# VHH binders against o26223, part 2

Target 1, 191 residues: o26223
Amino acid sequence: MKLLWTSQHIKVTVHIDGKVSKMDVLEAIKTRRSIRKYQDREVPEELIDKILDAAMCGPSAVDERPWHFIVVRNREMLEKIPEVHPYGAMVKDAPVAIIVCCDSSLEKIPGFWVQDCSIASQNILLAAHSLGLGAVWTGVYPLEDRVEGIRRLFSIPEHVIPFSVIPLGYPAENPGTRDLFDPDRIHLEKW

## First folded at step 1 (VHH)

Design g2 (framework vhh_gefurulimab)
Fold by ESMFold2-Fast, scan of step 1:
Structure g2 (fold): chain B 191 residues (1-191), chain A 120 residues (1-120)
Amino acid sequence: as target 1 above (191 residues)
Amino acid sequence: EVQLVESGGGLVKPGGSLRLSCAASGRTFSSYAAAWFRQAPGKEREFVSAISWGGSTTYADSVKGRFTISRDNAKNSLYLQMNSLRAEDTAVYYCAAEDYSFGYDTYDYWGQGTLVTVSS
């Protein structure tokens, strides 16, 4: 085990073989932050494979698993995303992005594909964080201009809906952790 | 990949009965929702009856009480028992199967059809 980087808020440990293996689920959930600044360092395909494996392990309505993923490493394509997604400027600096899509032909129950793709997107964020990477969910659906822009840019067919764009890489920022627990939002036995 | 083959069509008199069969290759119908559709000359394809992967059945109002959908014990065949046949039942009958929950208007696999003619 060795430290990859430290801050007063986040510490990451790695086994001698270079793999992150010592972050429990609660720690991952509580310390995950949106990361928008990335090191100029390639993300190995093995880590992307692990992230996508985790994404596909999410629950889905009636086990419909409607998700498809586009992995984008091409610099010219990444640089065009901010033209169709105004809040996606950080994507141009990321070494890789994952586009989460819904194949509508796989939908078994109307409307639940949104929840399914949300779950897949969250699993990507948590898996990336657990592996020492940083990522951010940039929203595409339900904003029509963004859906159409991303569809056109990546030649996505009409029966497939782009849901989110998630740039990721090794973090070049440390926003720290948040304490968001609010007991006023917990009601015992009834509202 | 699933292939569907219909059989049992033919000429039958009004008030008669006929049984259609659909054989699947690849996977059994227990893994798919399955349905019967029909298309008369010059008309659009219309729903006749369906059986879900859970075994629930649904019938079009025009055939309810006269037709019965079922599957064999091997779960690799689908049947449509047609009773009290009328001239307006004349059509090409199609077997269909889908990987998706029945009722969402999507079918992945279709047979070639079998002609049913109800005439004197």
Scores: ipSAE 0.000, ipTM 0.081, lowest interface PAE 19.6, mean pLDDT 80

Design g20 (framework vhh_gefurulimab)
Fold by ESMFold2-Fast, scan of step 1:
Structure g20 (fold): chain B 191 residues (1-191), chain A 119 residues (1-119)
Amino acid sequence: as target 1 above (191 residues)
Amino acid sequence: EVQLVESGGGLVKPGGSLRLSCAASGFTFSRYAAAWFRQAPGKEREFVSAITSGGSTTYADSVKGRFTISRDNAKNSLYLQMNSLRAEDTAVYYCAARYGSKYTQYDYWGQGTLVTVSS
């Protein structure tokens, strides 16, 4: 019941368009961490829409934009994901997951859809973080068993390739930030 | 844009009544739990009353039997009927909303409406 708690909640929730609590791009990139533990709290539909809007804003090879997204909120379906994805155990505890897919009929340059869907996946992670959520990228492609398992679970057509499964929710862990800058990996003019 | 706008505040005599309204926009109000909080001059913000998306109500002991919370999902509105008002009820009243049942922190807040109880 401290004055600071009351003031904090007034500022954050009354000015919802981000005027008080705005995270800049560099801060979002540097502080985003993989989050695998989630609060038992629903993610509003409006936040998912903002995240997917950000995902579709990524660059793609020759502007092919091959991505499609499946939003999974059904608890029974979320609980089945770990059965076909061994590293997806945390998905059953998440309130929602986004499956990033490639529609191969939209591909203009062979193979570049992988980079396109990677960009979309990263934008989902950054957007979620900027909105106060936590998320983690769990790999599907190029592991054939996972691709076919996810395809069957969600009735994905043969011309569509599931690329990643990204569970997300309000974070129940704080792993802290990492300092990863290594100047030995930067070469000027030549090796 | 998410918005909660309170109205109905004003000056009332002890023993009188007021009805506060809160208009919600920019989100699917019917899926949210909603609440009234108040803050008196020089005091901490306190919980007044809450109503779940399903219509279950909860009241602070200080207002139980005098105040009634209700909602109209068709009109995206929350109400607080305040009866038998006392000088101690003088405060700025805030409307708040949250998604989900197991989280106690409120997602959205209004800017408040002033209620003054004096003769």
Scores: ipSAE 0.000, ipTM 0.077, lowest interface PAE 23.8, mean pLDDT 84

Design g21 (framework vhh_gefurulimab)
Fold by ESMFold2-Fast, scan of step 1:
Structure g21 (fold): chain B 191 residues (1-191), chain A 120 residues (1-120)
Amino acid sequence: as target 1 above (191 residues)
Amino acid sequence: EVQLVESGGGLVKPGGSLRLSCAASGFTFSRYAAAWFRQAPGKEREFVSAITSGGSTTYADSVKGRFTISRDNAKNSLYLQMNSLRAEDTAVYYCAAGYKYSRPSTYDYWGQGTLVTVSS
């Protein structure tokens, strides 16, 4: 049994054997950490479905919702990701990864798909955390070699752009919470 | 009316311990960073320890390993546990709180102080 204490606005969160006690939104946002070490334990399909449902609930420019998702559970495919993504070494050890993609044919406002897919990626991280899982966002776009490497590996069409690779699983590490609040970055009424 | 009221000061022998308390009222204490400062006779006011709203702590080099700062938001209280006290710790101790949007280095609210005397 692990008790997680964060800011005063977030009360105690209890994680027992990967199971999640009830967590409010502020607690999820403030206690989420990048997790790169995972238990050798399957993630149920129902949890992936909940995470993807949350990913699709993000705001999108002119409601274009250009995101598509590839769910990768195949060990051979997970082991190939580090070959095309140098900072993706942890992906081969994860039980599952989600590749967030943009279908450019759905884009209504040029360039806003980056914000749309960033929102979807962050929702994946928060939803995973709220369900007792750990995840990390590994960047693909705008690094051309990574974009084309992932495209080739997963047979992604030319009009679809891989944006991020997010491995996830039950956490095998517990980094402490971070105190990131910096009042010097808050300006009242004017700069 | 915003108030910070210190208590727990007194006379103690070298090597002894004291626990200072600070009671906050008139504002939402949990949203504030809080700190202890001290002023020795004939010297400038100096920083002792701080605790953020998130619970992160910072200590002056002179007190590291001997003093522990803590807070209890349910009781609107700030504490300073002082162990292994030295004559050099003799000072008036002040608690301070900084508004959510104030700089941590500039505290908005101050208590009146409590005297700690370490002597034989």
Scores: ipSAE 0.000, ipTM 0.083, lowest interface PAE 21.1, mean pLDDT 84

Design g22 (framework vhh_gefurulimab)
Fold by ESMFold2-Fast, scan of step 1:
Structure g22 (fold): chain B 191 residues (1-191), chain A 119 residues (1-119)
Amino acid sequence: as target 1 above (191 residues)
Amino acid sequence: EVQLVESGGGLVKPGGSLRLSCAASGFTFSRYAAAWFRQAPGKEREFVSAITSGGSTTYADSVKGRFTISRDNAKNSLYLQMNSLRAEDTAVYYCAATRYYPGKSFDSWGQGTLVTVSS
């Protein structure tokens, strides 16, 4: 039968416990939840590569693309993150974490790197979810103590700013989906 | 299930006024955007006015300044105050509600109420 739209444009294939399922983009966005409990199970490097590819596909101001990523799998390093990030306790239990950074030398328009790195962080969360993983965004910037703590732990240069720490793994919890649509936040034609 | 019931239509002379009401039931009306549409004999259905749950309104150019849309979430009701009515306002008036922005999709439609402007 002839279709006006193909599944390749609206569906994402997800691997869940070795099985494949299909998820529409809107379903992925609506069902993504912050996951802070992870299975004791390795995340394949190929999935991390797919997630980082998605992170780099985000729009950026004046196409400056200032993001750099640190992939942390070392248990000893993951265990040190909560010492400089009070709300990052779950990171020590994750099989892997991604640190999203801004290389300020790539900045073309002052201040927009924050939006650029936020977009990259959200793409990481959505890509992880679409691949059957769970993740959570833990904030680093603009809290100076967290920025400097993370910089020190990972030998990050002075011109690079750590933005977020995103632990991820196969989920060991299943929080239900939320209905967050609020029409009071939508204004027709003007405020 | 989801229901919208219009009332307040009738015969009115040019220059007169009418107030249409729409009673919503079967869903959380306060979370929906709502709109009025009309269909004149032999014509396509056209947009008249819309209101978000926050009270933001829009109007078709043909009714701007003459019609006022309003809502009462406590009563699950939508209203259309029509002033300075003209012969060209003669139509069946429908209320509609959408979970999303007005004009994107409409989840429910009323059966309509007839407004006739004639002398």
Scores: ipSAE 0.000, ipTM 0.154, lowest interface PAE 15.5, mean pLDDT 85

Design g23 (framework vhh_gefurulimab)
Fold by ESMFold2-Fast, scan of step 1:
Structure g23 (fold): chain B 191 residues (1-191), chain A 120 residues (1-120)
Amino acid sequence: as target 1 above (191 residues)
Amino acid sequence: EVQLVESGGGLVKPGGSLRLSCAASGFTFSRYAAAWFRQAPGKEREFVSAITSGGSTTYADSVKGRFTISRDNAKNSLYLQMNSLRAEDTAVYYCAAYSKGRYTASYDYWGQGTLVTVSS
């Protein structure tokens, strides 16, 4: 495995260089792309911890912070996600996935947990990108079959709602940048 | 062919007025922010005024209250009404159109310039 280890070490160096570039916030937002192809390379625990720290720093309605996270590294479990999530095929090829959940017992204002979990999901995507990783948001809520499938697969209790599944890893694709600024969507003072 | 063509420059006495026009062709001007810049001999180009696609305006401190930028999207045109002109306003005036960045223009398209001379 020395040759495989050497190959992985070279890839780690490339991603460390990307992280060391220290994107400003606007650059990170503008250059983040959905990544669905990953290197066969483990993501260090310290990077997952940094990503989850960023996820929990989002604003939350009445500071309810209802988010909980499941970190999935088990290959057998990752391979089962596409069975309950039709557009989650790439998850089986990722080294790790984060499942963003809402604990409804922590909700202070009905319905705002969707915004709270969306904020957490976006922070995961931006933090992953800033650390040289690639990720993609695959939707779970509000599709009932996906919600129940993910709940059963990960033994999620009835008062907890799985919101999104975010596979992540070192990118094995580079889709390039997008220019999305559309001044026609900006209205001054009135519609 | 994308082009911006300025007109309306000329010789004017201090205190006088001029109206500059910029005609855009070859692209959807209404989707672009637009600006006027000027360059005096031996100096760098300086910002004069900008207008967003939605009509919001910005002015350099040196021209506030004297110059008015406006646009007519139906005519694909940008204008600069210059009042109370001073000798220091003497420069070649350029129009520019840009689709990127609210605070920093990328200089996507530039005109060839029109000369404004303020002297007696």
Scores: ipSAE 0.000, ipTM 0.088, lowest interface PAE 20.0, mean pLDDT 83

Design g24 (framework vhh_gefurulimab)
Fold by ESMFold2-Fast, scan of step 1:
Parts: structure tokens; sequence; C-alpha cells
Structure g24 (fold): chain B 191 residues (1-191), chain A 119 residues (1-119)
């Protein structure tokens, strides 16, 4: 913490050595990037609990909240994920992964569980980012081979559908932010 | 229509090296993950290594540091560089690819190439 004074104002310079500053919601959304390289460093259980709390706060069709989560920390299990998910190679290097699942027995309105689990997955990514972690969404549903591969690996019952695998860790890469605003995709009053 | 053809197998002494090749045809190879599996005499088929369309690699613990998987999308080819070969590496080696370009299961298989490591 440094305090600098000028003739009309007190200027405060905050030093945040080794940690992420607090983000408002818009900043978190705009600066979140997919992170696929992780430090060899454990993620505390307290942070995983905060992330899962945030995941369950998403809106859900007819309040069905069909989410279930598997937290995977076992190195041998993480290393087996790329065998059933070829675009999940980075999972083997992550200290932890969260598998987002839908319990179809909790479904109250047909088909909306996909939207529910997408919202939960995005909340995991945003919460991880806000806590100084990096994460990436690796798709499982609707690819039948990945769904069945993940189900077999983690002994997931037939009425439960694995939706996404999200590896998390302290980032070992720092991709720059993207300016994705495209006014040509905004139409006023009509197409 | 989809074909995978392995080559490069042979007899090699312990500590030696071999480079296996897999020629892919009948699909846009560059969009698919690809993998190497092996089957030792009298044993079940086991995973060796995989590479995604983007180039990320995965290895079985038994081959880490000794084998290197790579691809050449311009040549529709997959490779496995095998160094420091051991008697236990003796097997028929198979090239595999998924049916869907983002699929995680391997549906297409080559006929295999025999690698014999013997003194």
Amino acid sequence: as target 1 above (191 residues)
Amino acid sequence: EVQLVESGGGLVKPGGSLRLSCAASGFTFSRYAAAWFRQAPGKEREFVSAITSGGSTTYADSVKGRFTISRDNAKNSLYLQMNSLRAEDTAVYYCAAPKYYRGSQYDYWGQGTLVTVSS
C-alpha cells in the first residue's frame, strides 16, 4: 500500500503482490479466458466449495436444479480422462477437475437440463477466475462417445448424464484479454 | 472409406529405436484426434499415446519419456517415435481415430504393425 498526495486529492496505490484483485461482475466476464496450463500446486478445498456454491446459484427451468458435481483430485483418474476425451489432454496436468452432471430424475421440464448445466458450467468458470484460478470447459454432452466414456470412468449411473469436465488450477499461462464486441451482430427494431 | 494403415514395425534390439507411421485416408485427418494402442502376445489391447487435432499429447505411464507421438496433417500421417525399447514393448501396434472429430472413443482402427524387441 502506497499513499500519494496531490494538491486536491489523496492518491492511493494498492500493491497486490501474488494475488488477484477483486473484480466486479463485468470485469470478470470480460477478462475470463480459457486456461489449459496449470501450476503444480494444490487448490484448497475452501475455494472448490466457493466455486460449487456459485455453480448452484444459476437460474434453472421450473427450479429443477438437476445438477450434481463430481470433484476429481486423484491423479490416476485425471490421467485417464484424455483416453475418453481426446480434447481433454490438459486435464492430466490439472490439480483438480469438476464434472458437471445432470440427474435426469430431477428433471421437471424435458430438455432444459442442457441450459441448466451450461449455466452451472459458466458459473464455475467465472467463479474460478474471480478467485485467481484458471479453468476451461471441455465438452462432453451431446457427444455420445464422451458421455459413455466419462460415465464408465466415474461409475456414473444411467439416469445421470455427464455434461462437462472442467479442469481447474492456478494458471501457468496468461493469455491476453479479447475485444469481442461486434456491432454488426446487433440489429435495432428488426433484422 | 476410412482407412488407417500402419508401417515401420520390425525387429529391434533392447535399447534400440523405431519410428512407426500411420497413413490416414477417407476423411479429413487434420480435424480428428488420433491414438496409438498396442497388443502384446496373449494380452489385451492397451493404450499407448494420443494426440488431439490441436497437438496436445497424452502418454501411458509405461512409455512416458521414451515414446513421442506426432502428426503431419499435410501428409495425413500419425507417427510414434519409440526410443529405449524394452522386451515388454513387444506388441502389435495399432493406429486409431474416433468416428466424430470431437469424439472421445476410437472407432476406426488400422490392421497393426508388429514390433519385436529381442536380443
Scores: ipSAE 0.000, ipTM 0.076, lowest interface PAE 22.2, mean pLDDT 84

Design g25 (framework vhh_gefurulimab)
Fold by ESMFold2-Fast, scan of step 1:
Structure g25 (fold): chain B 191 residues (1-191), chain A 119 residues (1-119)
Amino acid sequence: as target 1 above (191 residues)
Amino acid sequence: EVQLVESGGGLVKPGGSLRLSCAASGFTFSRYAAAWFRQAPGKEREFVSAITSGGSTTYADSVKGRFTISRDNAKNSLYLQMNSLRAEDTAVYYCAAHRYSGYKTMDYWGQGTLVTVSS
């Protein structure tokens, strides 16, 4: 199976049994991989808007939708992220990064904002993949030093919590697919 | 059903001013980015200016400092204030709208309004 990417279209094509087909939802979920190497190529703002539109379409507890997003394109700011996120070295090499945040003033059910922001983060990864881009989720919350560092770096208010930093760009690597299905983790009717 | 209708074009002398309007209908204009493009006789269509749903503006180098784009969401309208007009500004001006930011791809286009700069 080979994946073909197009920069102008919002779809990825795959070769299955000698046929070229458009990537469906299941294939997108199964073939998305963390991408940490990016081409030296700008990502159009139209694609970022499409990704953020998809991010906001996730289910949210009691429809609280506490998400806010910071789009970082400035090279100087991207280069400072590894200073406050030790395992985010790849961010400085990405053309753009999205910081997923929770506005706690929008939270209706205590604690569910973590699930809400996780859903938004995953939707960013899937949307990026569907548009021919690569991305990786780098964790911020619940690591207090990273939360505090990112907050200071981007002047994030105290009532807003930075959740994840997601660098993205056109992929400069192509990791193979993984078969992760494990039927031993499925229990019928009872544990 | 979706429509963008330009108005305000006409003949103007070099150094003069003109204000173009674009009336949007059939979609929620306030949620769309909008832009002006122009096409001079015998030339390709070119970008002039864009405004996001939030009001951030972008200008082509050729018009920066002379043209001002603005919008009125309550009236579903887009405007282009053109000052210090030059003969090279002569073109058909098109209003366009796109759900997302950027000006390379547009969802909706108007039919255009002619601007002629001559004495």
Scores: ipSAE 0.007, ipTM 0.430, lowest interface PAE 9.3, mean pLDDT 87

Design g26 (framework vhh_gefurulimab)
Fold by ESMFold2-Fast, scan of step 1:
Structure g26 (fold): chain B 191 residues (1-191), chain A 120 residues (1-120)
Amino acid sequence: as target 1 above (191 residues)
Amino acid sequence: EVQLVESGGGLVKPGGSLRLSCAASGFTFSRYAAAWFRQAPGKEREFVSAITSGGSTTYADSVKGRFTISRDNAKNSLYLQMNSLRAEDTAVYYCAASYGKYPRTAYDYWGQGTLVTVSS
């Protein structure tokens, strides 16, 4: 019997074997989408570790690195998040969520922890996407009711500020990519 | 309501055997790794044994060859078969569960404990 190799068989082999170039940075940035529907499938700890490593690699004002992370896999705790976060309904359906926090005792320059935690949050989204996972940033700070609710739910101490809740999992939806380039927002030499 | 409830503790003579059970309720036990810990009076909590959600087992050196951990997902139960018991096995035994396939250093749920006393 004669073996026939189709383009599909080559692509499947390449995908399984990992012998092709990984998604480049520009492709990852341009194709990342918010994912709110997840497969009923566990995310391995090694992937969470890779994502958190990427989160900690972001630039930080005066190198203060105020980030702390809570990894939530407990189904009962995930189901309580929508009670304190009105737009977090999808979190209960995710296999895991990461809560990005700021330890204010590590803050060296007032207010820049918001930028630091934003960068960490975006790195989580990009890293998850590059690893074949889907995620979405649900906002906590600066909405006081959400900050207070998340703090109480996860026993977060007073000097630590919950910034974002990021559910993640293997995607159960595949939204198309967006073409967002708008040259009218680019000004040459002057406004 | 999430609960882990241990049972089967008691008084046993050195060289004897005892089987501990842990009943899980209020969560999908089959998605969790589980473990047994123990704490003797005046000592810190010590790891005894763990089992992955898939059934692979690990043991502390002090109990290896004497204790056997097992699970029954259909009954939402975790077990510890303890053989060749020694006086140093005297402790309160706790079951613990953590979401995911592999046992973690931090556990999501803990039982209230069951006392095992090994003495003549």
Scores: ipSAE 0.000, ipTM 0.095, lowest interface PAE 20.4, mean pLDDT 85

Design g27 (framework vhh_gefurulimab)
Fold by ESMFold2-Fast, scan of step 1:
Structure g27 (fold): chain B 191 residues (1-191), chain A 120 residues (1-120)
Amino acid sequence: as target 1 above (191 residues)
Amino acid sequence: EVQLVESGGGLVKPGGSLRLSCAASGFTFSRYAAAWFRQAPGKEREFVSAITSGGSTTYADSVKGRFTISRDNAKNSLYLQMNSLRAEDTAVYYCAAKPYTSYRGAYDYWGQGTLVTVSS
């Protein structure tokens, strides 16, 4: 078991806005894993800012960009999330969580906000991984009890839909590498 | 004043049928997506079925083939025809509406609920 940033691949550098990255995009995509155990260590605000910048760079239907984000660092608030999200127990142990939301007033084409917020959520996971952090996507939408529970807990307006809760931290676990490539799912020219 | 009022709940034997109604007032119902949710004692509220303003329907896996959602925009009404009822269908059923043409996401308007008990 080995962290990606200690492998041969971290020697490949990518320039992002003139800055050197520790791993290339393909490595980040292929080696990102759900992380549910975190070190008792604060995540710097600068890293959260970079992650949110990446989240907002995703494509959206008709450029509607309906996403809003809540950054939660308050321990008492993080401890309340499992009360309204049964599979969010790990959130209480994370130093920070990001709640991805859709502002329905920004939606230009009905229904595509789910894809928009999914893209934003995935960008958060990839950006966190590229910065040496671990994260996991815990589902809120489309389970309406979780949607309403999260909305009430964080005073989210009625026109805003909480989509996902993503705890983040420095990893305290190192899951194995996955080989998910399946050539039987690729069809040339026709089905 | 926006209102959603459910009716049609009651006691029914397993295998029986009930038709729930929801009367909408105070808004242009025809432009809203509408849905049925339910909550059984001790459980979280769950999605049952939805219908868009355009008439497209969707159902939770637990009720597919047994329940039918429909709407009558001229009467500002939403319906849920429930057939082949089971003990696990016992719950308070809520009518909900939202201004999107899609049934997706949070619902802005909610009724008070109507109790459905399936028991012998």
Scores: ipSAE 0.000, ipTM 0.068, lowest interface PAE 23.0, mean pLDDT 84

Design g28 (framework vhh_gefurulimab)
Fold by ESMFold2-Fast, scan of step 1:
Structure g28 (fold): chain B 191 residues (1-191), chain A 121 residues (1-121)
Amino acid sequence: as target 1 above (191 residues)
Amino acid sequence: EVQLVESGGGLVKPGGSLRLSCAASGFTFSDYAAAWFRQAPGKEREFVSAITWGGSTTYADSVKGRFTISRDNAKNSLYLQMNSLRAEDTAVYYCAAVHIEYTAPSQYDYWGQGTLVTVSS
């Protein structure tokens, strides 16, 4: 006899360009993949607004919510990102990118802004996926050369720390999903 | 283009040693966690060892104490030193990499073509 693990079904309804779509929350989490190839198709501002709304809904340490976002659509600016971010080559081919930043003046507890900005970044990835878009998280912080390069490129003030660059667009690739559940990593009541 | 190329596979006697190398190109290797996986004939691909961008290492119980994973970021290379080899270590060995933010071995995005290791007399 084999034991079966079951997942709770949670349904979320979203509007995509006037159309209604439904995605199980657990399905969205399990099927989201890093997408680095994008269609030559503009992403409507309405969808970006929905993604940013979702980003700001994340939990934050002592409710400090230190995140700020830069939305980059300018082709010239997107093409300059690979110059300061070695693995950012795919960003030049994306129709839009979101830069997640921490405003250190909003920080209430030292160091937790990294977790806060990570939460915002993950929410961007999940929200994009739920809306039929693809995205990938490219790391900036804590790599000092990338932090300074992105800061200079986008005129980011010294008290603001760029955390991640997330290009997104309609996907031009479909990587298969993986069954990643590993019961050997679950410990009941002790290590 | 992101590429991972393994080398160093071959035929080795039981109890022998072998060093695998993985050359990364098209990206900054130092920003990535990297791992070795293997696939024996008729079996699924299994985890062998991983190293984070910060240098922390993880090993499968079957290879712990016998295999050592290491990296050289200046050379964009990943290594697997295999000691005290057994017939059961016979497999195609794959190099894999994942962005720095996904340090868990289970979410590796990039894979090499594999290098065959045969442990036989």
Scores: ipSAE 0.000, ipTM 0.108, lowest interface PAE 18.8, mean pLDDT 82

Design g29 (framework vhh_gefurulimab)
Fold by ESMFold2-Fast, scan of step 1:
Structure g29 (fold): chain B 191 residues (1-191), chain A 120 residues (1-120)
Amino acid sequence: as target 1 above (191 residues)
Amino acid sequence: EVQLVESGGGLVKPGGSLRLSCAASGFTFSDYAAAWFRQAPGKEREFVSAITWGGSTTYADSVKGRFTISRDNAKNSLYLQMNSLRAEDTAVYYCAARIYVHETSQYDYWGQGTLVTVSS
């Protein structure tokens, strides 16, 4: 895999139904949906590199940045993921998946690596959406059988913890948008 | 309206076979993971088998090798082929569907159940 050099000031442009559009941050957050159906199209290496660059820009506890990523394009390996993650069947139908891992040896504050890996996972989902791709977060940690299954399948060292598996591709579904704003969950000044 | 309707239950002798069906309507079934659960008299509801959108399957240890789950997205249907039935398989069988793929997520939709009785 080849990493891309990107500017912090680039405009984000996405391809939607053969059209190119510009998506701002709030629009990306509000319109991102989990996508589990993908077109039979390869995702360019350039887009994967942009997504991973965005993932590494997340905040982390005391800047420990413990994340590592495995990019899986091999169809035989993608087809084995559902064997150790039974509710991740869509992974075998995706052109590519990213496994988010956390190197426990890089942890500076006990327990915050879970939040760090969650932040990286969410950035992958948002970046993919902003680039015209669909993705879904399938959980690995804290389910021990999935953690050990993924570890053995991808030869992950014992001090590294697989956190999530994120299949992605060009979307073959449109689940629509959600209106999730609930003012009853906002408390002013006191509970 | 959203519905899951089970069929195929009945009385069968030990060692026999039954095929359960679940017909989904009112939602896009192919976007959902689906599962079979059962509840025996006087017991809590237990997991039997699940199938994801892409077709990957999971089985409870008690039914592995005897039961087979499958789906037909074109027909919005879920199936459970039950072979080598035992008295302990006697239960009401429920079809369930959920949009999320994580195992700890709750199921969004449930059928009304179909009774399977294994008795001589």
Scores: ipSAE 0.000, ipTM 0.118, lowest interface PAE 15.9, mean pLDDT 83

